# VH-VL binders against q96il0, part 254

Target 1, 167 residues: q96il0
Amino acid sequence: APERGAERRDTAPSGVSRFCPPRKSCHDWIGPPDKYSNLRPVHFYIPENESPLEQKLRKLRQETQEWNQQFWANQNLTFSKEKEEFIHSRLKTKGLGLRTESGQKATLNAEEMADFYKEFLSKNFQKHMYYNRDWYKRNFAITFFMGKVALERIWNKLKQKQKKRSN

## First folded at step 9 (VH-VL)

Design A22 (framework fv_ebrasodebart)
Fold by ESMFold2-Fast, scan of step 9:
Structure A22 (fold): chain C 167 residues (1-167), chain A 119 residues (1-119), chain B 108 residues (1-108)
Amino acid sequence: as target 1 above (167 residues)
Amino acid sequence: QIQLVQSGAEVKKPGASVKVSCKASGYTFTDYYISWVRQAPGQGLEWMGWISAYEGYTNYAQKLQGRVTMTTDTSTSTAYMELRSLRSDDTAVYYCARDISYGRDFDYWGQGTLVTVSS
Amino acid sequence: QAVLTQPPSVSVSPGQTASITCSGDKLGDKFAYWYQQKPGQSPVLVMYEDSERPSGIPERFSASNSGNTATLTISGTQAMDEADYYCQAWRSSTAYVVFGGGTKLTVL
């Protein structure tokens, strides 16, 4: 198998967290929050007799997770960068250095930071609305395929009951 | 009717820049990504990057990072792709394509824009 | 690093089944897509999400994707199917898209 670094190079923009599901797991596993996206990744269980429809559902869920993690990792990075730029700009305007007398990082008070949060939320309001729209579109597709998988499983159970009754 | 209409052919000298436009119609522009794909004469398809029509979030092929910029104008439902420091091997037909999410599904393509780089 | 390998050309007689393969490491873990391109025209999506067919694409087109190989199958191949065919998969290491090298289908 490839090293973890090499594995990450060839994977979708998900799985930033270096978690491994329990080896014994016979169902989907939820990992710890990703460092950058702050989202819990899901490791999808692949059954030995996975149907084509089940495979499509799993791939849709995986792609949606990767899209979701990429969005939030980028959002969090943007937030952090803009926060630091805002703090730097305000400290410079006040004639203050970036470090305190003790060498620690200089900060703004809660009232000043409220300005940044308000600006960030306002600036990103439409972006978050489009994120929510895309999230619902993706989950609609997932729900649709979950329904198809459920119907397939019901049909298979009915076929097995027919066989059992005939035996 | 969903349609992507691209700007006309361009002839550029080496070192110049080219900016290709792609005007979308027949759907909500901001609901989709736009991917750019090029094809050198007689060669295969090469993905260049994508842009989220609303967010302006971009992701470029690493080979082209530093030379390519993708933008959108939501008021005109138009995507743009600018390629700088043109070389002879940039001669290609450049396509825009509607992309459900970053390479998932290129369901509609523009007609293509031939960019010729010659001295 | 992401490489999708297609045969450069495939030839079939009219009415025969054409099979075009696309190979890549763990390709079966990704969705594969197929495009048809005729000379002087834009590519056309003919198969998406491994095996789904867009509206307007004939039923004789089908596809699969398992392990390291995705396959486009055209049953009862017709002269109008002559084209270059490209596979495509999403690759995550650079958040980029990879196309196969393309296969020229000739119907003789």
Scores: ipSAE 0.094, ipTM 0.654, lowest interface PAE 6.0, mean pLDDT 82

Design A23 (framework fv_ebrasodebart)
Fold by ESMFold2-Fast, scan of step 9:
Structure A23 (fold): chain C 167 residues (1-167), chain A 119 residues (1-119), chain B 108 residues (1-108)
Amino acid sequence: as target 1 above (167 residues)
Amino acid sequence: QIQLVQSGAEVKKPGASVKVSCKASGYTFTDYYISWVRQAPGQGLEWMGWISAYEGYTNYAQKLQGRVTMTTDTSTSTAYMELRSLRSDDTAVYYCARDVSWGKEFDYWGQGTLVTVSS
Amino acid sequence: QAVLTQPPSVSVSPGQTASITCSGDKLGDKFAYWYQQKPGQSPVLVMYEDSERPSGIPERFSASNSGNTATLTISGTQAMDEADYYCQAWRSSTAYVVFGGGTKLTVL
């Protein structure tokens, strides 16, 4: 049967490094940054007697992580693609080749690249605004269920105290 | 009352493109994702992709990547799904659905749009 | 080509409990969702996030999800529950949504 650490490997997007926490880990742990999203994945500890609320919280956190990782991987790919297209277009307009004498890719100066960055940020302002809204909604849900789990744990402790006093 | 109303049935030739619309009402359009799901005659449900409203993040089924484009128009609270290079096996009822849980919970569905692809 | 496997059909008598299963690798590590579809109609969400019931769905509908199997349970099954039922989950190896092949529930 697979160890708990092996079972916790992320179902990550393409190109993500797969890893597992130490066997019989008692805590969550953080892995290396993903190549494409540049986000560090978190692997969650599963308690022996995980409640339905604790399971729901863990699933919400894991799926939020997967969503966030895929969003940033796609954003980074879009940025790289549009950056290359911008550089190609400007070099062609200047009558310059795409490669230098050494065979390296030709580049633009900092002033020209600043124009690209300004356009990219402006163009993606609304997309990022809605991403941030979704991100806050996800974190609100996680916080709400963290509160429910905390209340459940308090209730269970109260019940255990009553049970210990029972004869 | 929350409602999703889709455009009418389409008949297309192989190789054509189709664009289906989905007009939302009764809720804040930009607060939810819209997912597209199709169903071939007598077959099961097949997820096509989701879009966060208002030029947000899109995520398409791998099988359809490169043929499908999803967009929204926030001024009219309308989502669109365009499928290109149609084949006979694209004949299906196409549904839009409101997605409240990041691509996994479809709580309200449009009435469906039949797209028939025949030569 | 669904990653999730459902029995093609389940039959019960009125008033009996219907059980519809949905199987997939590590399905219990992801949320499962259930939809009801009657002929000529759009699907209707009947269960979400494993075991939660939407407003307006009768209490006789319940669900669970553990290990490799999610289960939709309809207690005291009525003629009006006759429909196709589809499970849905996030695939364990991707961020993409997948539906089960569907189960036709017949109430005789």
Scores: ipSAE 0.356, ipTM 0.690, lowest interface PAE 2.4, mean pLDDT 81

Design A24 (framework fv_ebrasodebart)
Fold by ESMFold2-Fast, scan of step 9:
Structure A24 (fold): chain C 167 residues (1-167), chain A 120 residues (1-120), chain B 108 residues (1-108)
Amino acid sequence: as target 1 above (167 residues)
Amino acid sequence: QIQLVQSGAEVKKPGASVKVSCKASGYTFTDYYISWVRQAPGQGLEWMGWISAYEGYTNYAQKLQGRVTMTTDTSTSTAYMELRSLRSDDTAVYYCARDYPYLKGGMDVWGQGTLVTVSS
Amino acid sequence: QAVLTQPPSVSVSPGQTASITCSGDKLGDKFAYWYQQKPGQSPVLVMYEDSERPSGIPERFSASNSGNTATLTISGTQAMDEADYYCQAWRSSTAYVVFGGGTKLTVL
């Protein structure tokens, strides 16, 4: 069966099949922010006739997303836990309870919290440095493969045009 | 040149703890993770957890949560795995392996293994 | 969450092609890895990132990963290839490592 493009089957509630011709851009889906990582997940569109190079790029992007979400979920949980411990420790040092006389949750002022933020950033500086190093390595690889995919598509389009002209 | 060398065999009674060491050489220790994998006699490979060699961030297998602790000493390029409340079904060869879960995944360098026997 | 299923054993004659499968829900969306283990020895990484071969691993080793199945292929199988083979992948929801149950390759 002669076909100009590839058909993608997806499991949307409507059961609708989609076509994404090789020459056209395809759409990714973006979800709401994750409760723990505060990052928006991307659901990648998969062409039916995906090349090995396109598949490698997609897997690199998916794995980078999962790695990034894991890192930030853990970091945010650690931050929240240590922040709460810091507040409780300082309130205990002042002889104060966890609740105010009005029954509200007791908090520290901005000047007191600045000490926590400085300590947290200092403590996690090396961890963030390694995260940034790995993040840049991953994005360099993704950019490199995006370039390869783009060149592959340009070459295939050029070959297709030459073939059509000679026929 | 790249090598992981583990501590020697241990025999423990049920309820005891064991701590296995894994000394790395021939590479930048802090650039990699160390995974711990065990293998009971005649059984397959079972992942126990991994530790980042720079900040000591860990991720443990769910069934071992609460019993296992992984640490590193960057000054000696050594990783440690401590398993507590030992049971007879913890009898296994314990391996450490260099791991890189980012661009090139997979455990490409393995220690020689440490046999831990748990019996009365 | 994902469980990786391997056949417990595969037999092949010398010089023939051996295929060892590893199945798991949406495994093709993850990178698969393969390890070779001979009796009394530590595992050796033989394939990484689905189809990449480490330096020192013979060209007769190849692999693929699509859909729900990853496959390790050994062409021109030799007696020295007799070993247990394990597949490995990451679980997307928890970033835990998962191993298959292992396949004993026998070369008769």
Scores: ipSAE 0.089, ipTM 0.630, lowest interface PAE 5.6, mean pLDDT 80

Design A25 (framework fv_ebrasodebart)
Fold by ESMFold2-Fast, scan of step 9:
Structure A25 (fold): chain C 167 residues (1-167), chain A 120 residues (1-120), chain B 108 residues (1-108)
Amino acid sequence: as target 1 above (167 residues)
Amino acid sequence: QIQLVQSGAEVKKPGASVKVSCKASGYTFTDYYISWVRQAPGQGLEWMGWISAYEGYTNYAQKLQGRVTMTTDTSTSTAYMELRSLRSDDTAVYYCARDTQYGSKYFDYWGQGTLVTVSS
Amino acid sequence: QAVLTQPPSVSVSPGQTASITCSGDKLGDKFAYWYQQKPGQSPVLVMYEDSERPSGIPERFSASNSGNTATLTISGTQAMDEADYYCQAWRSSTAYVVFGGGTKLTVL
């Protein structure tokens, strides 16, 4: 039967390995950069007494993270693919092979690559505008619910103070 | 008024391809994804994939094994779903649905459906 | 294979409360959505983001989502509520969307 939970092994300065299960954390945890999006994922801590508003805020933050990672993974993949196609096209035009005399991938100089970057940015301008708009909408929603959670906590604190005066 | 209007019913033989269209109106087409969902007679809903209307990104259900292609024509606000190598078990009503790009992925407006019958 | 499990059918008398469940591993960590489908018609969104009700959906519809189970509740069930109900969740994986198998609600 598979062991439950996640473990991370660290090497102490003494050369002895340690086990540090992430599940013992009482805070949000930031992971290593994703291979495709190059963004660091956030693993959200779930408190034992999470309110419905806190749960909704957490789900909104998780969903926004997944959306953001998906967008940048696709963007980076498209960039890499089109960059490679551009390089191959220019090398073919010059009558050069895809590999150097040393067997490494052939490359273009900075001036030639500037043409690619200008074309890529121009082509993707509207796409980035939609990304920025959605990013603002998502962050506005998160900020709004953060405000609601803060107000809920203030109200509960005021209610406790009022109860103490009644007792 | 937000509407998704689909092409008419199709009858196809096994091995053929079908291409269903979905014309959107009443909103900015490029602001939303379009998902395709099918329903075999007497069966439940099965998600097939989504396409981003502006970027053209697609994500297909694994079980369709490269038989599906989704495209859009932004000039006519129309989404297309092509299913190839049709089998009798592809007989279903095919729906397009507006898939939210903001927040969660869910379907707030649906096309009327297109019946595709695959028979020998 | 279906990831979300719903009972195939639920029967209630008019005016009674109908409860339709949708079960999946850690479903409560995701948003759940509900659709109503009447014979020969397209699905209609009746609940989104666990417990939010779209404009035009009667207030007798409510929903919750916790742990492994999401629940759609219809209070004071009417004959017009007779339909198939489908739950849905969104997830990042091999399939971005998954539907439950559907529940036929009969009002007798």
Scores: ipSAE 0.350, ipTM 0.688, lowest interface PAE 2.7, mean pLDDT 81

Design A26 (framework fv_ebrasodebart)
Fold by ESMFold2-Fast, scan of step 9:
Structure A26 (fold): chain C 167 residues (1-167), chain A 120 residues (1-120), chain B 108 residues (1-108)
Amino acid sequence: as target 1 above (167 residues)
Amino acid sequence: QIQLVQSGAEVKKPGASVKVSCKASGYTFTDYYISWVRQAPGQGLEWMGWISAYEGYTNYAQKLQGRVTMTTDTSTSTAYMELRSLRSDDTAVYYCARGEPYLKTSFDYWGQGTLVTVSS
Amino acid sequence: QAVLTQPPSVSVSPGQTASITCSGDKLGDKFAYWYQQKPGQSPVLVMYEDSERPSGIPERFSASNSGNTATLTISGTQAMDEADYYCQAWRSSTAYVVFGGGTKLTVL
């Protein structure tokens, strides 16, 4: 009956983000940080008449974003796991429990944690070098195709300017 | 010139293991990944996995996880693929191919193939 | 196990245009690659990154990739083009490789 308000339908699963780019957007949109990589994803706009060069540039940018997201998600997971293992090992060596009397996680001092950071960076040095190599290669490719797209757009603009000219 | 040269044909009994080699030349071995692809007689191409020649990181096809191991020897520019617990349906030509998974490029150079026959 | 679908066979007369399709969910969002394999030989890369042609591959080979379908096109098909053709793509999240089931091109 109309006397009582209808139950509101919640179609979204609990905990799901409601963020999305505007459907009528004519530009790329930036999303919230991914929970694993802590990187903000870019949602790419696809023009109605996307050229083959524009499509190739978009695919390269999307592929690079996915690669970058996967690398940092894995790196952050590895860092967190090894950090916890290091803290637990050092606390056990000192005869301390994993939790304080207040129930908080027991921590190491900054000097002890500095040892972990140095070990982690040293252990992952080669991985980071390879990441940098591939990052440069990917950005070179993206820059190259950005240049091609820019030239194509200049050419199209010149064509449009000629067509607008009155005879 | 860029070449991938594989080891010779093998005949194995069910339950045995086989190790195929792939020697690279004509390029910087550590700049590329090596993928392994097999082809059963009269069948299509089946991807088995890839290995980074620089880092030694591997990524295996789910169907073969636990049975396959890929390794490299940088000093000899050689990649290896070992397949364990062989079955008759592992009879195939095994190829190595050069590629770059991070850039997700094509497999631009292929070895000549190694026939592995598993007979019961 | 093949995620990419190809027709098992395509027949064409010499000089005609052959068209080989490769279908997969949102394949047009990925780069597609094409390989030619002649009997008793290793596969040869004929097209990469959707539409690029390697050195040594004839200009009559071209390709496209849009929506759910990638297409390899061979114009003025010659007897020497008779072979099995395979499409390939990468899975976006895991860097896993996927091949199509293959298409036997017959030139008759």
Scores: ipSAE 0.188, ipTM 0.661, lowest interface PAE 4.6, mean pLDDT 82

Design A27 (framework fv_ebrasodebart)
Fold by ESMFold2-Fast, scan of step 9:
Structure A27 (fold): chain C 167 residues (1-167), chain A 120 residues (1-120), chain B 108 residues (1-108)
Amino acid sequence: as target 1 above (167 residues)
Amino acid sequence: QIQLVQSGAEVKKPGASVKVSCKASGYTFTDYYISWVRQAPGQGLEWMGWISAFEGYTNYAQKLQGRVTMTTDTSTSTAYMELRSLRSDDTAVYYCARDQSYKPKGHDYWGQGTLVTVSS
Amino acid sequence: QAVLTQPPSVSVSPGQTASITCSGDKLGDKFAYWYQQKPGQSPVLVMYEDSERPSGIPERFSASNSGNTATLTISGTQAMDEADYYCQAWRSSTAYVVFGGGTKLTVL
């Protein structure tokens, strides 16, 4: 411990973070959530010596990510649109305006919204089941290619050791 | 035998709707998406959208949003594409084609095509 | 709204190598696919995932995809290879699928 009381150091953590960890220890970068899908995109690191197999794995992962983001962006927008249409339809049926006196969007109570949630869940049940199936199959394919890349890296290490041993 | 068989040619007036069917056989229908692709006379291929075997899981081309609806009937292994508010420039051969749902390997089997003519 | 650009036509003599290009911004970061379409017929998949060949497609068909350009190569071109060729890529920002404008391959 120091002889005098330790003071909080605001600059030390930022200085330490700049040189640790080494650049090569950082691979993919995770971005902020997409406005529509609410999923965080992964920005894939591209090695200088990327093999054709590694490139195929990266393309497969990127394509799967875009597929996943497209699905959830569409699902979230569909939910929001259908919810708004339902609220407007019910308010029109009741002879009510779309805005309150305060200028806020007019809403239905929880009991009135129950019908919408039941209908939305019911009509999207099969969609979500098949999404889950396809998501598992896509991750299985990615895992398979990850295995191939791992075997390629093992082979290259063994080939390197073999070459050094021959000298 | 893997086969996609489409409904017959249609002649429509502007403003009408058309619904084309695509009956799949010889494979597990629910393992594939069905894409709809059209081709105007003498023109190239234009992707319209795709649908999985379950209704409502669709992705449509932006320019057709609001005019196209794709559906499936898993009990008959049939996909449908309905295009509304037809215009003369919707005259084209409409194709269905399959692609794997979990790993897109390209459209390996295509229907024979359905000619839709829109004229006044 | 992304566009894949192909030359409108390519001519080659029988037995020569035909090369058909497909250009798009960062196309080499996506999988490319190739289709053959003969007059009055449905398209046929001839190459998938950049360089892979479907069962039944002759070995004289090969392809590559890097940077902004995908290329379909037909070695020892035969009269039966005369057709329109379309490239395709997966894109999520404007459409899930996009096709090139097509290239008419003329043999002789």
Scores: ipSAE 0.475, ipTM 0.757, lowest interface PAE 2.0, mean pLDDT 82

Design A28 (framework fv_ebrasodebart)
Fold by ESMFold2-Fast, scan of step 9:
Structure A28 (fold): chain C 167 residues (1-167), chain A 120 residues (1-120), chain B 108 residues (1-108)
Amino acid sequence: as target 1 above (167 residues)
Amino acid sequence: QIQLVQSGAEVKKPGASVKVSCKASGYTFTDYYISWVRQAPGQGLEWMGWISAWEGYTNYAQKLQGRVTMTTDTSTSTAYMELRSLRSDDTAVYYCARDQSYKPKGHDYWGQGTLVTVSS
Amino acid sequence: QAVLTQPPSVSVSPGQTASITCSGDKLGDKFAYWYQQKPGQSPVLVMYEDSERPSGIPERFSASNSGNTATLTISGTQAMDEADYYCQAWRSSTAYVVFGGGTKLTVL
């Protein structure tokens, strides 16, 4: 009588839950958003007969994803810190405390926060330009390797067809 | 053409700080990370950390966290590494090396090294 | 923290093939790199992205990386290849660089 509805749950021995792609999957899978970067990680499928080129492509894609995750985690951390400092500075200038009478964090109105967003965007404009530059370069490299893998697969199919015809 | 040129040898007492510079030339400085790697006499290579030249993002080796600071000056294409609270076991040749930010080609160019001697 | 293990020394006769291994948990999931260092000199990158050669590095240098082991292979080893060799990888979770302990290659 104890009912055990076996919900698909992947948990490490330490009690940590993990995202895991379904069994028999031959495709990449998208996980839940990372709490720091707010980006969804891609878990790459590893083929049983992965070629050296396919392995390099996968490693390059994994490295690019980790770089992207780290950039946005750092950016979000910087945004949060500067936002808090801005709010504290403005509240101090107004002679207000950091907490309301109810114990909640004191906040600024939308008009006052617009000043912060404008300053943050202006300050980080060059950083975002460099990010976009690196992002495009990384995607170009990935596309180049994808082309190499595609050519390898076409060549292998042509060789297989020729062999079948000869037999 | 591509060069990383480091500052000269230093002799310091225990407890002092040292700041080593690494001036880059011949390439777009902001396209690369700069790693700092040290080597004690007769020992292997030990990674200390790296810094992104354009964003200033740093990542330091755990054992040096709190003692090391890495900075860059993009106007002079120069990277700096400051190590504080020096001990005798910090005696080493300190290298800077570049690694491409968008495609990991490894550390393809290295500075000549800076000998830092820590002795009482 | 992750550790890369190399044999401390490898000896080979001139003209023979030298093989230097680098072992680490799931090393084959990361890019491996190899550096050559001669006494009193800065390291030189000899292999990158597992198996790629930088311009100027002789074709007798090759490398592979799979499973837990990366291997640097020097075919037709020459006296001038005598040096310390270091493997390197970086960890995705912390984005830091890890070097192996180094291997002294002796050609005699």
Scores: ipSAE 0.410, ipTM 0.731, lowest interface PAE 2.6, mean pLDDT 83

